VH-VL binders against UPF0173 metal-dependent hydrolase Caur_2542. Designs and how they scored, part 6

Target 1, 243 residues: UPF0173 metal-dependent hydrolase Caur_2542, of Chloroflexus aurantiacus (a9wi57)
Amino acid sequence: MATLGRNVTITLIGHGTFHLTTPEGRNILIDAWVDGNPVCPEPWKARVRENLAAIFVTHGHFDHIADLVDLARETGATVVCQYDMVPYLEGEGIPAAQLVGFNKGGTVTVADVRATMTTAHHSSTIYENGQIINLGTAAGYVLRFSNGFTVYHTGDTCVTMDMQIIGELYRPDLVILPIGDHFTMDPRQAAYALKLIGAKYAIPEHYGTFPILTGTPEALIEHCREFGVTTEVIALKPGESVS

## First folded at step 24 (VH-VL; from p4 with heavy chain S54N G55S)

Design u2
Fold by OpenDDE, fold request of step 27:
Structure u2 (fold): chain C 243 residues (1-243), chain A 122 residues (1-122), chain B 106 residues (1-106)
Amino acid sequence: as target 1 above (243 residues)
Amino acid sequence: EVQLVQSGAEVKKPGESLRISCKGSGYSFTDYYMHWVRQAPGQGLEWMGGINPNSGETKYNQKFQGRVTISADKSISTAYLQWSSLKASDTAMYYCARLGYDFRGPFYFDYWGQGTLVTVSS
Amino acid sequence: AIQLTQSPSSLSASVGDRVTITCSATQKVKWMHWYLQKPGQSPQLLIYLGSNRATGVPDRFSGSGSGTDFTLKISRVEAEDVGVYYCMQAWRYPYTFGQGTKVEIK
């Protein structure tokens, strides 16, 4: 098991939801599928609510925001999202003061984290009242912590040359990326993404939660070898952490 | 079309073991969870557990206390429900059901087998 | 476990009547579904995710609700609608069903 040694604790909650603790002791979530998440350990359903400072939302699909509104309302956490989501979330009862809407390329500081929204090739929509509602476009985040540790969460996406730009501009220490296939990158695409990014560590996500998500960390590792990628793959199980 | 075809009725005695089957067709078997739901005579529906046919990962209702095993053979698109030791109280109709999903959301039983009647009596 | 209580447990209606079935949960549920089990048949999906009709389900069926309270309505009941209706939550394990509502036609 890898040790980061950077005073940032990353926990896989399940599927595409992560819990992070900053060097300052602030708790943040990336996306919010918790209570209804079939792989989320029961104790973590309560733990994510403890002193939650912020939720960084990548996109609007149910497997990423099923618990967003409830968690935000219960905890008062700042919701960081693409600007397009703000009106919808207000309509769902999240106070405007809790919403930080910005867009790709922009940077905000929330919970002592410098967060830059990145592009992701994926959709961001919901279904409500018989209609598909546009919530913008899928995004990722570069999270820069006060101690210099940098995490790049790609969001749900296919592989893109934009990832090389992120790799060069921000030199992320750790990448969180999907490998489940069908709806996101397969393991081979993910391995190539890692080649482009050039990070020391990688945490695969968005696999196994549904049977159709067939990608595996083992496959990722194999394809990393294929491309000469030396990134250390940290395959977390739900409820497991690395720090 | 999607079909779930279950094995035939069973008549057993307490203490005997049993495995019933559910074969899926008309869809990619490994793309959906398969679950088991039972219905005692004249009673309602009760969730037993499910399996990811691709990975073999299972989830159980704790009520059954490890008395049942859910498994799958994806090579023949078949899920199984197995008892190590049947009890009279296991007498019920057993349904396999596919756990569906779409853009709107997940985890509804969109297709059901025809049921397997299991009768356990001395 | 999340308990689901349906009301009523049984009802008898005339063809053309409006039928309303409620399902109350002991805690908030986001993913609620409804099934119909016709006499001598397997359950069949009726409404999924609160308000979406399954394929082939007539528009006289509708689902609504959120939080802890959900409702299934039949605007004009027909003879073929006879059976037992079940609500089910798939929000938390274990998945649970309501006790069922038996619908008969006079």
Scores: ipSAE 0.941, ipTM 0.963, lowest interface PAE 0.4, mean pLDDT 97
Fold by ESMFold2, fold request of step 27:
Structure u2 (fold): chain C 243 residues (1-243), chain A 122 residues (1-122), chain B 106 residues (1-106)
Amino acid sequence: as target 1 above (243 residues)
Amino acid sequence: EVQLVQSGAEVKKPGESLRISCKGSGYSFTDYYMHWVRQAPGQGLEWMGGINPNSGETKYNQKFQGRVTISADKSISTAYLQWSSLKASDTAMYYCARLGYDFRGPFYFDYWGQGTLVTVSS
Amino acid sequence: AIQLTQSPSSLSASVGDRVTITCSATQKVKWMHWYLQKPGQSPQLLIYLGSNRATGVPDRFSGSGSGTDFTLKISRVEAEDVGVYYCMQAWRYPYTFGQGTKVEIK
């Protein structure tokens, strides 16, 4: 397994949900599909709740927020999300004091992490009680840790030229990006995204959880070679960490 | 029209091996998990396990771990349930069931095979 | 494992009766599903994700509930509704079914 050496631990919980420990020892999640996540290892269901400081939400699809309300209420974690999601989450029982709503291009500091919301090109809805509820638009995050380590989580998206701008402005050390095809980038598109971004490391996500998501890390590596991309792919299994 | 068609009834003796099949049609077989559910005579339903037919990855109910093997051949859209050594207690109806989801959420068994009766007696 | 307990275990109803079946889980589940196994047949999906009717299921069937307590209702039972009804959760492994509720139509 590669070594980041940056005093940040990144664990794939499963699918699109990630647990990170900051240099200060703060625990955060990106997205919240845990208890109902078929690939999440059982020990990690309890472990994600331990000293959880914040949850960063990319968008409102069930495979990203199915456990959000329960986790937030149980842990007291701050929920960082797109502004338009705030009324929905408050109505679901998350105290207003736990909610930090903002929008694309803005930066907030939560759990000692500077988080900038980026574009992502994907839908964001949830179905409840016979109704389709609009939860804004999909988002990604640039997470800047106190020691300068920078993670770009693209969220669910196609490849887009915005990724080049993000790469130039923020110079992320590590990118987390989907490769599953069907609903998001396939591995070839994701390799091109890595070309645009220029990061040192990449962690693929959002593949294999549903059988229709056929992309693989091996295909991503092949296409990185195709495009001359030198980004090192770190393929985590659910429950595996890199630090 | 989604259809799950299972192999025919089996009469076996303890210690014999057996593989039963479930062929899916009317959908992209590799887009969905395939699962197996047991119903012992006069009893309710028990989940046994399932397979991702694209990757071959399996998940088992701990109760059946080591007693049965689930596999698939995606080239012929077929899932299998296999015993290496049957016991009399394996006498049951066995169903395949597709694990469904849609934009509302996962997961539920949306389509079922007709069942395969397996009788194990001396 | 999440245990599901149905009530009642058995009932006999006349055509036109309202039938109510409950399902209690030992742990919170996000969604409950309901299946009907008619005599001599495979189980079939009735209600999924709490309250959605499966294709071809008439509107006399409805599902409700959240947390640990869920309900299936048949507003006006018909002769074809005979069989065993099962609640089922596929929220957390291992997936589990209720013990079943046998419904007879007199």
Scores: ipSAE 0.750, ipTM 0.904, lowest interface PAE 1.6, mean pLDDT 95
Fold by OpenDDE, fold request of step 27:
Structure u2 (fold): chain C 243 residues (1-243), chain A 122 residues (1-122), chain B 106 residues (1-106)
Amino acid sequence: as target 1 above (243 residues)
Amino acid sequence: EVQLVQSGAEVKKPGESLRISCKGSGYSFTDYYMHWVRQAPGQGLEWMGGINPNSGETKYNQKFQGRVTISADKSISTAYLQWSSLKASDTAMYYCARLGYDFRGPFYFDYWGQGTLVTVSS
Amino acid sequence: AIQLTQSPSSLSASVGDRVTITCSATQKVKWMHWYLQKPGQSPQLLIYLGSNRATGVPDRFSGSGSGTDFTLKISRVEAEDVGVYYCMQAWRYPYTFGQGTKVEIK
């Protein structure tokens, strides 16, 4: 198992939801599919609620926000999201004071984390009352911690040359990226993404939760070899952590 | 057209083993979870467990865990439910059901088999 | 486990009547579904995710609710609607069903 040695703990909750503990001891989530997540370990359904400071939302699909409103209201955590999503979340009962809306290219400081919203090639819509509701566009995040540790979460996306820009601008230490195929990158595309980004570590996500998501960490590793990528793939199981 | 076709009725004695089957057609078998739901005579529906036919990963109702095994052969688009040792209380109708999903959300049984009646008596 | 309690357990209606069935959960549920099991048949999906009609389901069927309370309504019951209706939650393991509501026609 890889050791980051950066006093940041990353835990896979399941599918595309991650729990992180900052150097200051603050707990944050990336996306929020917990209670209804079929692969989320039962103990973590309670643990994610403990001292939760913030939730960083990548986009509005159900497999990423199914528990967002409830968790936000229950914990008082600051919800960080694309500006377009703010009115919808207010309508769902999240207090305005808990909402931090900004947009791609912008940076905010929440829970002692400098968060820059990045582009992602994917959609961000929901279905409600017989209509498709637009919540903006899919996004990723560069999370810069106080100790210099930098995490790049690509969001749900296909591979894009924009990833090279992120790699060069922020030099992320660790990348979180989808490999499940069908709705996001397949393992080969993800391997190429890692080539562009140039990070030391990678955590694959968004696979196996549904049978149709056929990508595997093993396939990712194989394709990394294909492209001469030396990034260390850390295949976390739900409930597992790396520090 | 999506169809789930189950094996025929079974009459067994306590202590005997049994495996019943459910064959899916009209869709990509490995793209959906397959679950089993039972119904005792004159009773309601009870979830038993399910399987990812692609990976073989299973989830069980704790009530049945250790007593039944859910498996699948994706090469023939077939799911199985089996007992190593039947009890009289296992007498019931057993349904296989596909766990569907769409843009709106997941995890509803959108297609059901015709059911397999299992009778266990001494 | 999340327990689901339906009300009523049984009812008898005349053709054309409005029918209402409720389902109460012991805790909040986000994903609730409704099924109909006609006499001698397998269950069939009626409403999924609270308010969406399954393919082929007539518009006289509707679903509503959130949190712990959900409702299935038949605006004008037909003879073919006879059977046992079940609510089901897929929010937490184990998946659970209501005890069922038997609907008969007078």
Scores: ipSAE 0.942, ipTM 0.964, lowest interface PAE 0.4, mean pLDDT 97
Fold by ESMFold2, fold request of step 27:
Structure u2 (fold): chain C 243 residues (1-243), chain A 122 residues (1-122), chain B 106 residues (1-106)
Amino acid sequence: as target 1 above (243 residues)
Amino acid sequence: EVQLVQSGAEVKKPGESLRISCKGSGYSFTDYYMHWVRQAPGQGLEWMGGINPNSGETKYNQKFQGRVTISADKSISTAYLQWSSLKASDTAMYYCARLGYDFRGPFYFDYWGQGTLVTVSS
Amino acid sequence: AIQLTQSPSSLSASVGDRVTITCSATQKVKWMHWYLQKPGQSPQLLIYLGSNRATGVPDRFSGSGSGTDFTLKISRVEAEDVGVYYCMQAWRYPYTFGQGTKVEIK
């Protein structure tokens, strides 16, 4: 397993949900499928709640927000999301004081993390009371920590040329990106995305949770070789950490 | 039309081995988990465990861990439940059930096999 | 494990009666599912994800509830509704069923 050596701990909770501990010891989540997540280890269901400072939300699909409202209310964590999602979440019972809404291109500071919202090409809806509710557009995040370590979480997306621009502007050290195929990039597309971004490390996500998501870290590594991509793939199992 | 067709009833003696089957058709077999549910005579339903038929990864109810093996052969769209040594307490109806999901959310058993009655008696 | 307790354990109804079955969970569950096992048959999905009717299920069946308390209702029971009704959760492992409610029609 690789060593980051930057006082940032990144744990795959399962599927598309990640827990990070910042250099200041602050705990954050990216997305919120925990209690109902079939691959989330039981100990981590309690641990994600411990001193949780913030939850960054990429989009409104069930497999990313199923536990969001409960976690936010139970922990008091700040929920960072696309602006148009704010009224929905407030209506679901998250206090307005806990909601930080912004939009693509903007930067906010939460839990001592500078978070810039990026493009992602994916839908963002939820089904509720017989209706499909539009929750804005899908997003990614560039997370810049106090010590300069930079993580780019692409969100659910296809490969896009915007990733090259993001790589040039922010020079992320580590990328978290989907490889599952079917709903997101397959491993070959993800390897090309890493070519565009140019990061030192990558953590694949969003694969294997549903049987239809057939992409694998091994296939990602193979296609990185195909494209001459030197990014080191760190394949975490649910509950595993890198630091 | 989604169908789950199970192997026929079995009468066995304690200590014998047994493998029962569940063949899925009318859908992409490897797109969904397949699970097994037990119903002892005169009793309710108990979840036993399931398998990702694409990867072979399994999950078991602790009650049945080490007592049965769940497997699948994706080339013939078939899942299996297997005992290496049956006990009288294994007498029950055994159902396969597909674990469903859609854009509304996961999970629920959306389709069930017809059941396989296993009788273990000396 | 999340235990599900149904009430009543059994009931006898006349055609046209309103039937209510409750399911109480020991922990919060996001969605409850309901199954009907008719005599001599395998279970069949009736209500999923709280309130959605499975394909072919008549609109006299409805599901409701949240948190730990869930309800299945039959607005006007028919003779074909005989069987054992189970609530079920697949929110957290291990997946669990209620003990069942036997419904007889007389």
Scores: ipSAE 0.726, ipTM 0.899, lowest interface PAE 1.8, mean pLDDT 94

